# VHH binders against q9lmt1, part 3

Target 1, 351 residues: q9lmt1
Amino acid sequence: MLEKESDLTAMEKPNNKHAADSFSSEDLVSPVKKAKKSEEVSGGGEAVAAVGNREAEEDKPSFVSEEKKEFLVEADVAEDKGARHTMEDVWVVLPDASLDFPGTLRCAHFAIYDGHGGRLAAEFAKKHLHLNVLSAGLPRELLDVKVAKKAILEGFRKTDELLLQKSVSGGWQDGATAVCVWILDQKVFVANIGDAKAVLARSSTTNELGNHTEAGNPLKAIVLTREHKAIYPQERSRIQKSGGVISSNGRLQGRLEVSRAFGDRHFKKFGVSATPDIHAFELTERENFMILGCDGLWEVFGPSDAVGFVQKLLKEGLHVSTVSRRLVKEAVKERRCKDNCTAIVIVFKRV

## First folded at step 14 (VHH)

Design w4
Fold by OpenDDE, look of step 15:
Structure w4 (fold): chain B 351 residues (1-351), chain A 125 residues (1-125)
Amino acid sequence: as target 1 above (351 residues)
Amino acid sequence: QVQLVESGGGLVQAGGSLRLSCAASGSIFSSYAMGWYRQAPGKQRELVAAIYSKGSTRYGDFVKGRFTISRGNAKNTVYLQMNSLSVEDTAVYYCAAEVETEDEETGFYYTEYYWGQGTQVTVSS
């Protein structure tokens, strides 16, 4: 009986070359022109008539107040246990996360945590991650993308450290994947660990012309997250350098599929990390909405499929709460998602 | 450019079987889903079957267990085994794939649908 080794040919996902924006600050030293000494010549006093200096009204530069394009953010969540015995997903929806910090920049926070081996890691992350990111110095007055990314990284690190301590003391070993969004004024930060995804629906052109041509320009479904799985080449290399073994089923030590997660206490020594990938972008009129989803949603929806589904419902004038519920209902009831299913729909509206 | 090529369509008697094949070629980084749609004359295009990247499947309500979608051993190949065909199954069958493509503007990836040219399936009484 020849056991046919099914060669799981690892899909080489192409390496995203990090465009390191090398802002070379070339200090343009403007040369100080030496003012020449003009001489004294003394000449005579003719009483030239007082031509009234019409004070040229200095055209005060009309500070075109850059109309701060204010974006309204509307968001809601839906969840369904699916065919699972328990719900291991948890979520955060904070359209105004600055309420606890008066006088700060507008901050919204959204997250999905998908628990595995239990719910405890996901629940811990829900309680602590945002607070740890804020405490790490997420910008409140001056938006610096580097500072914000550093705060998110430190927040993830600190959350996992505290979670692992709680895991030891509590005698549990749960893990959790995460997809997280922070909106600081018009800047969006997306962070993930594991296989939860964020998808942005973006218009191809700024329709300056208000002609609603009914042939609605298809929204581009941009995937803002990369999955962290043990079988992916970069993650595989990292895990193997840490002494981890990836089984023929693509699992670390035959057990864990993801290479990054909160918790997973027993797998940390094998290179499981809670270090997120972080992406940032500016909100423009091209950003229509974002979908956050657990792996269960993305099991039965592609990104473009999900964007098309949500876009149709939004065009019908449905509220975001109804849209999120219908998305999850479609996933679980119509498309027979067998896992926990959680989705957050975030709609960007220009005011 | 991604291309989808269908095969296996044709004329079959009612109660008969067909096996459709679709092969995707070109710059395919990742396929989120592959599937089959059909369009009968004067009707809208409808989903027949889809298979997702993790192996989950869905079928149109009219399939009622008669059809089975599967992946080939080759990457980016899908089959549709159609059994117990009826005259109402007469349509052009289209292969579709949702494929990841690099977004030149952002350096991220986006997904889009690609379609085959279609294969005619005719079921005679």
Scores: ipSAE 0.778, ipTM 0.918, lowest interface PAE 0.6, mean pLDDT 86
Fold by ESMFold2, look of step 15:
Structure w4 (fold): chain B 351 residues (1-351), chain A 125 residues (1-125)
Amino acid sequence: as target 1 above (351 residues)
Amino acid sequence: QVQLVESGGGLVQAGGSLRLSCAASGSIFSSYAMGWYRQAPGKQRELVAAIYSKGSTRYGDFVKGRFTISRGNAKNTVYLQMNSLSVEDTAVYYCAAEVETEDEETGFYYTEYYWGQGTQVTVSS
């Protein structure tokens, strides 16, 4: 049933309308962000200069190789503990995400997992989700959008299933939200559970000779994800059918603000789901870059604000590594964000 | 379409206080931020204060604790309490909001800034 529901959701155009009356009804309930569990660990992977395997020539026929080089993908991550004593965000930056599943179809993968109640769920997802998606049949030879979405859906299901087994065995209650990207050739798949967000910077259509973004035309900040909160009608309905109670503070059982996450073992029986929203789009000349961010980034940046910040730095010629670092530095040092802050900037360049 | 209406400006003596109000009228699906910017003649607009949907606030450096931004009972409204005003605070004050708008081409939402018409604040010595 979940596969069937996910297939319908993944194949439909996104619906951003809420069941409320469309006038700031979202503001009627003010969710209080859950404090993240502190742990005495230090984490932080080495950032990789994101020049994908598209720099290397392939042995495949020229037509196929030329199409695979249509876009160069450069990406990097930055993170900061912010005002917290520990870091519960983890990330994935894999410009070549084939791992042990070789094939001719380009595969890149990026993710942010925002841990709560500890980082164990986020670390588990980092280690297992992509492998589970590959094992579930992510296309490697010929792109099939429906098969790709089904593999992503199954990967989330299997990852949470195994995570919950570890949670029982280990006696922990950690949870994590996720925002994930897969790039297969020229198609981008975005999947999310929780309140981390993916934003696409996209130029406007023009019939004039020349690129409007180069002539100063502003980029649109397209919000590719919808937050999953217990107070939202679809999420509330699922929770209530499972016997969960949304308290006056807008939280499930008075405690959990998000309605979808990996882990959160004790809340799964009350309708907390690891089933992602999955959306896809084609890369054309109009898609300039993406920003993935945890809740901490978006607490002090609106999407258009963040796109403008990144665009300015890219126009100054800064490398994506510097851009991601400057974005997180602005959020934490200048804008004083309260929580862990992690951002991935993914830049699309035409060959 | 979103319209932002400012009120509460006017003439005040140095050391005095004013309270600016901004109400959004029209359709607002959701907002990420609301705030205040100011502009003196011949100068660029500069941030005075912003409040984000989850409650965090941000202030321009020149504020130095003198101003406080807050939301009203309805989250379509925002206030700026300005205390200890000086002549240097004389400017037109603009309300701004970053609001989701449906993108007909893609079916996703995008965000954009909306600006009010401005309200004059004049501080006399």
Scores: ipSAE 0.671, ipTM 0.861, lowest interface PAE 1.1, mean pLDDT 80

## First folded at step 17 (VHH)

Design y6
Fold by ESMFold2, look of step 18:
Structure y6 (fold): chain B 351 residues (1-351), chain A 125 residues (1-125)
Amino acid sequence: as target 1 above (351 residues)
Amino acid sequence: QVQLVESGGGLVQAGGSLRLSCAASGSIFSSYAMGWYRQAPGKQRELVAAIYSKGSTRYGDFVKGRFTISRGNAKNTVYLQMNSLSVEDTAVYYCAAEVETEDEETGFWYTEYYWGQGTQVTVSS
């Protein structure tokens, strides 16, 4: 019997570089090499329980074998309204994201939803996305990358479907971008729609050669996500085939800059999609930490700049809670970021 | 491949002005930030000014409003207007850009700073 692989579960990397590259196809270069799973929701205000302290503590009896657990995940978030009157970013930090889905695999989840036109779409996504991903079969016992990616894809589809129904009944037009992480055992899954960004700080073997490295090991700032904007070739093609017009200012119908988001109900008919890019990589001793950030952070920090900032603080022994707070404070207070600013720092520590 | 070429350095009397120019070679390229750093003998390289992709700017504390960073009409050129120069401004000034490069090992992208060769600014008493 024959099985066929399909889109979004493929082994292909994200789209090309930002804005400066008109080439539309993904080349054969592979993403990170890794060698190796109803409840009802009513309109009556029943909600998925939030597991949320600002304390990233993992202190519980373990029944996992030694060979299955090689690191601790410590993470925290900081946010600041910046110069805006309102705060439209929301976030999720769940170092233990199992909820009511038992299994032996570690499951952690982190997300930033950058709302636009209001906070309602972002809040909806915070409440529903992870549960929908679990319900769609995110692996909990045996890690299977294709099954995990399929569950994440279905989770995004279902979340947007339900969100759009709520948007119609509620009469609102809110939208939200997303950058999401799931950690299953030793594998990290990154999914995004829109222009929030995930960056990984990774050790390089070139540090051993001492090429102008004076102190410590400089970390590579690996950009794990591609922005989805209407002007980018693959996104532009889908929009134009759906009858959308991209104005001289680069916005769909003169209004929407992003080409993928949850919500944005009136733009869905013009090819705005909630279908995420999904990538995975294995955690080794080389992966030091990740930074998730909304566009506000990246307005005043390049990826290497942010990685260097965080690395310095971590080397001083500061806890991740303080590191995330200082990163956002630097962006808003010292660098005068004007937009909402939210960042999650996720640190991988060997046990 | 990105190459940065500085010009406009030289010898200036204290209180004078210079304008540094930096051109990125090749066609338009994508960068997260461009800017100027300086290094005096025996000191660490320090930020003078940066301009980010969306137009925000940042200056080192020692600038105190004396310098202005700007982009040319094409995004491949940055300028540093330096006014009210003092002897303490004597250094080699380097153009820098944070540029995204394909990462063959992981199949993602990484960023790194590219540096010009530097242009000497000497401020005499």
Scores: ipSAE 0.666, ipTM 0.832, lowest interface PAE 1.0, mean pLDDT 80
Fold by OpenDDE, look of step 18:
Structure y6 (fold): chain B 351 residues (1-351), chain A 125 residues (1-125)
Amino acid sequence: as target 1 above (351 residues)
Amino acid sequence: QVQLVESGGGLVQAGGSLRLSCAASGSIFSSYAMGWYRQAPGKQRELVAAIYSKGSTRYGDFVKGRFTISRGNAKNTVYLQMNSLSVEDTAVYYCAAEVETEDEETGFWYTEYYWGQGTQVTVSS
């Protein structure tokens, strides 16, 4: 039966007009100060006597050649397929990456590519990315950070373009995340797409190498990469602007977790990008080592945990090859990483 | 500053169960891992259980399936269900978290460990 209830009213809130004030462009006339013509005066030639100035032997400043404190870079890699049927990770370890592009600058290159949906995108990136970065003008004679970053960006762009063409022609849909390092003399460039990570172990002070009190890792674990996942606010906004939908499980179109990758040709229209984040820093005595890892490593290690683990093994005097193998073994066997696990350990030694 | 607050410790008989709870508070942007450590008198601190950001877990070798670590519905909470407790499990249990913090010098993020004050677990015969 029951009835009517009514009218809740359309309140009109009002028109306020306020005005267009016309701030005037006053012409500040810069005054032309007149150059005065000052005079000739001729004054006389007194013959002051040639006092034999003993040539003070100018103590040639001993150019203390600032011994360019050279950093040695030692690196190695380990990988394990874990509980997966296949290994979709690929890696690059080039302590001397100058072979194809000689120059006066030291060039080292390290990378991990984590493939998804297959290995083909990761393999393609491994083959082409470094060459494309070099071809894009990675500095070889004079270090310029802006030029280097531009070359890395263009190298990633070009690699993804070529990869997508091959993906179409080959009929495959694989994608790959990446974490990449270039060392140019003492300048380190870190680039990433997706959820692979680089962690730098840095001393807080030059002097704190000594007192390993059991309680505190004296090394700071600095994460040099930001993950690119579709659920993260900035990446989510970018993906949504491109017409992508993020499912309740945090996946783009219910399938892809990462918002940046090589390949993934079907997701490019939804805003998946191969544009890396790039960070650069100078090697100092504070930089002890760096860990590159795929997402599998970082599922079972936190950054500080990984730094502590590697630091302990390095203090035991273990070679970097043994350290990398033990890190991956710890991840897969002891910590039960179920995914592919790849790690590169890069040790910085002062000479 | 990040604070970890433990609860649920106490006296229990052998064969009994306890549930420890830890709540992290403060400027927590991201937690890479949370876990439990224990320290018995005259022994070193040892890992009991840890849970990582993606949900992977690890346990100490002595746990042998008796304990289960889990995350709460609230962000930055962790529980340790301890079953079949023995006198050897008597220790101070500490909550730990590996937390991401902004590095003011570099503008990067770093991780550090935070510790709770500990909670006493005593298992009587």
Scores: ipSAE 0.641, ipTM 0.867, lowest interface PAE 0.8, mean pLDDT 87

## First folded at step 19 (VHH)

Design f3
Fold by ESMFold2, fold request of step 20:
Structure f3 (fold): chain B 351 residues (1-351), chain A 125 residues (1-125)
Amino acid sequence: as target 1 above (351 residues)
Amino acid sequence: QVQLVESGGGLVQAGGSLRLSCAASGSIHSSYAMGWYRQAPGKQRELVAAIYSKGSTRYADSVKGRFTISRGNAKNTVYLQMNSLSVEDTAVYYCAAEVETEDEETGFYYTEYYWGQGTQVTVSS
């Protein structure tokens, strides 16, 4: 798997020429679309998206993207400090993520930022990343996968650029990993830096059979992200060429385990990057749900374990808000995870 | 294909100890978790202990303080040290592992659970 990036879009082949490669490519003319409010990024001081934990246990629609589409998207989040005294995880759940960029394409956004060395980098990413992606031309009218991936890449670059400026002026060294999802109509984009993970629960057989079969389709737990750790070959090579040393404990300069993150200002000169891996896939009846989680969740859940846990609760008819809470409660209270634990469950329902 | 080989089961008097081992073989990219389940006659298979890739462990309440799961020096080997055994611990013990496998359809990795054949543990009074 050295130097190879997985691409979920290979599941559907358009023709013999294949859709253009997003990571191994020749230069071409960029379809850049200028953002409406680039100057407003620094104004206001806070992101519009709500942050918080749910205290009520009422049956209500939670974070639903209501559109005239083949699939309904429902999502919710849960978080817990685990065994830590502080909470450095930050999250975004936006079933309607249009903000001030209206258009005919459904736009949903979900993210987990796993902060380290403090919460400031994660909070900055929560406030700025999605706005920067929209401003960089995330499609709102005509879906174009290459344009969307380019907007996401530019959004990560700009967010880290601005974050590092704040890091200098504020004198802090905070960093954050990210696992992000954008849904544009029926296309899902997954982007990550670091070791937070996105897992897709996908059936091995078509759900077009409905309830005809006696048993439900088994779900495969597809890992959509790869970890970015200093010890892995591509990451190690970049770090060592920049003069960084990877200590026997696997950490860059004995301190930083991840090789990609927002922030971590003093490690940027040693090859720590905010450049994400980006993958896209189309929603069909086979994609049942996704689980986004920080390293704390995956410390005590393997991907199949988590998918099975979530699937069982969904089959019992539980709402996604309860499912996400139960998943994090299991990780923290029953399985005693040591780190902060945050999970987002994103459910795809055929309508 | 991944295969799990258990050893160390047998007959033990109440209050005694046993050590189970499990080795995974085959084409393994990496493993997320390995562990032990047990099934007594007429009962559901239940988790006994699990160990995750970063070393976190999980135990059933009924075995906490008596059983210890650990990794061996080999990358895909785990042990279950069982102390202070009682007749209620009598069961077939199964090794399980959650392993990454490349998905030919998508090119991503997915994970699967694999199970051993089981090893009998019998605790006599």
Scores: ipSAE 0.630, ipTM 0.840, lowest interface PAE 1.2, mean pLDDT 81
Fold by OpenDDE, fold request of step 20:
Structure f3 (fold): chain B 351 residues (1-351), chain A 125 residues (1-125)
Amino acid sequence: as target 1 above (351 residues)
Amino acid sequence: QVQLVESGGGLVQAGGSLRLSCAASGSIHSSYAMGWYRQAPGKQRELVAAIYSKGSTRYADSVKGRFTISRGNAKNTVYLQMNSLSVEDTAVYYCAAEVETEDEETGFYYTEYYWGQGTQVTVSS
């Protein structure tokens, strides 16, 4: 039934205009003067000054050879199947990754592929991704960050396309997450899909002073990758727009935890993508090392914890092969990682 | 600023139980791990228990089967249930968290450890 009305009013908040002014002026001119004149003349004397050939010391331009501070890259890998029946992780360690695409730019490639539901997708990605990135125009002579990112993006797309075709013909149902690094000269590119991670250990200050002060400033553990899980707001929205359902356990269709992966043929229609996040940074004296790891490593290590562990072993003078092996052994044997565990340690040394 | 606040410490008789609580607050994007350490008089600080972001747990051998670490409903809360306490468990207990923060220089996130002020646990004979 009841109707009621009421009106209440439109208050007027006010005008104020003010215009302020003009000022103009002035001139000043001044002047003239002219003056003259003269004149004279004469004389002749011949003095044959001996032109001493001062050989101009050609100032040889000191080519300050900008000593391109070259970084040596040392890397190694360790893996352990852990408590799993099979190893579904695969890795790539290529300090020279030029393959059939030679060029003047250094090209190194490192990757971990973490397979789920099998190993076939991970093995396929290992075999084809780097080649597809090179074929897509990864720079080999002139570094261009935009060109490199475009080549990486296209390489991921092409790899997933070919994998999906093979998955249909072969009856494959597995998928793989990835964390990938390309080093072009001194530029590092990091690409990931899923929940594999890259962590950079970076110094807070340029130790210009070669004094190894024993109180070594703690390295900052920088996470260079963003995880792609179905429960994350942006990924969740994308999956839901594609008609995917995220279960109460945080899994797409109750099965898949990640929202981006190679393969996963049955989940592509629900919005699973192989489009990576891609970041790039320049190597400086502050970049000490990187850790690439599968989700199994990062289940039992935080980034700062892993950086502290690796830093301690490197300070003991251990080779990168021993460091990577001890990191994975700590994860699986001491910290009781229940999954496959793979880690790549990449050390940057100034030459 | 990130802060960790412990509670639940105190005096207990041997064979008794305590429950420690820790809450992390401040500019926290995510927590990779939370845990408990202890330091007895004249001893080094040692890990007691840790819980990681995926729910995996780690315990010192001396506390296995007696202590249980768990997360609260809040993402940045951790509990330590301590049962069957002994005089050897007497220590200052410290909460720790590995916290993710935005790195303004790089535009990435980085992680670091933060510590609580500690809570005294005393087990009497």
Scores: ipSAE 0.851, ipTM 0.945, lowest interface PAE 0.5, mean pLDDT 88
Fold by OpenDDE, fold request of step 20:
Structure f3 (fold): chain B 351 residues (1-351), chain A 125 residues (1-125)
Amino acid sequence: as target 1 above (351 residues)
Amino acid sequence: QVQLVESGGGLVQAGGSLRLSCAASGSIHSSYAMGWYRQAPGKQRELVAAIYSKGSTRYADSVKGRFTISRGNAKNTVYLQMNSLSVEDTAVYYCAAEVETEDEETGFYYTEYYWGQGTQVTVSS
């Protein structure tokens, strides 16, 4: 029944013109003053003896060249399909990207893409994301953190746009989560969408004394990424504002667990986004290594557990390739990870 | 400070059952894993069972099929149902949790392990 009609109200125009006041010109002037004069005086030439001033060799200040504390970056990857029929994870390991993209800044790139509903979105992201970030103006000559973050954001946006076009034309609907790292000289940028994670192993104290007390100080396992799940309060609110429903199983429309991903073209209208969180930090002597992992790794490892596992193997003098393989083998064979499992271990060594 | 409190230990006859409980309290943002370790006299501390944030579980081979780890309805609670106990299961049982806390230096979160004080389990012949 109930009709209720009403009101139109048209509220008005207001005009206000206010004025361009003119403040003026003034002159100030003057003067020239004069000329004087002359005089002569003559006097004598006494031959004061050339006391050999020993030029004190000015101690050239030893420019202690601040030895740019150069960090060597060693990295490797391991993957295992686990109990799944297919591997939907893909990865990138580029410890030196400077050969392909010249510049004065060192550039390294690492990424894990965890595919869902298929591998096609993850493979597309692997092929295009880094190039799109570079094309968006990732710094190569002068480090600017704001410029780098802007380039990463635009690279993610452009990659998802192109991926969605490919998804439509290809007739597929795959999605992918991502964890990505760029190292520009000593500045590390971490970007993620979804539930892939980056964990930094950091020492608690700068012992100024170069005694690598090898044994005892536990590394702090710092989680550099925030997960983007549909059930998390901020993501849930965002999804609900877009008209998405989180089911009792914690999934968007009962199907998708993550709130941010590449692709997932049918869920974009419900607020699924490819906008990453981005963090940056400076490499210091406190940064020992970083672990990138898919959700399968983090299902059977906590951050501190994974850091402890990797630290033990590195202290045994094992190469990063063996460490990454043992980490994934522990996850899949010993801890019975049921999903695809991919990990990248990045070790920071002072030279 | 994060604290873990164990309960449910005691004396039991061989073939009997016990249920251990652990509750974590304090400044906890999230828990990545909770679990049980044991230390028998003259032996090293060993993992008995763990449960991760997604619900995946891990067991020592010696307890598979006899012990069951589960989460409580309350946040940061874990149980260990121990069935078909043997004299070899006699140990101090420790609750452990990997807990996420805010790092004041960086503004990120970090994780660390916390341990309970332990509860004695004694299985008599």
Scores: ipSAE 0.854, ipTM 0.947, lowest interface PAE 0.5, mean pLDDT 88

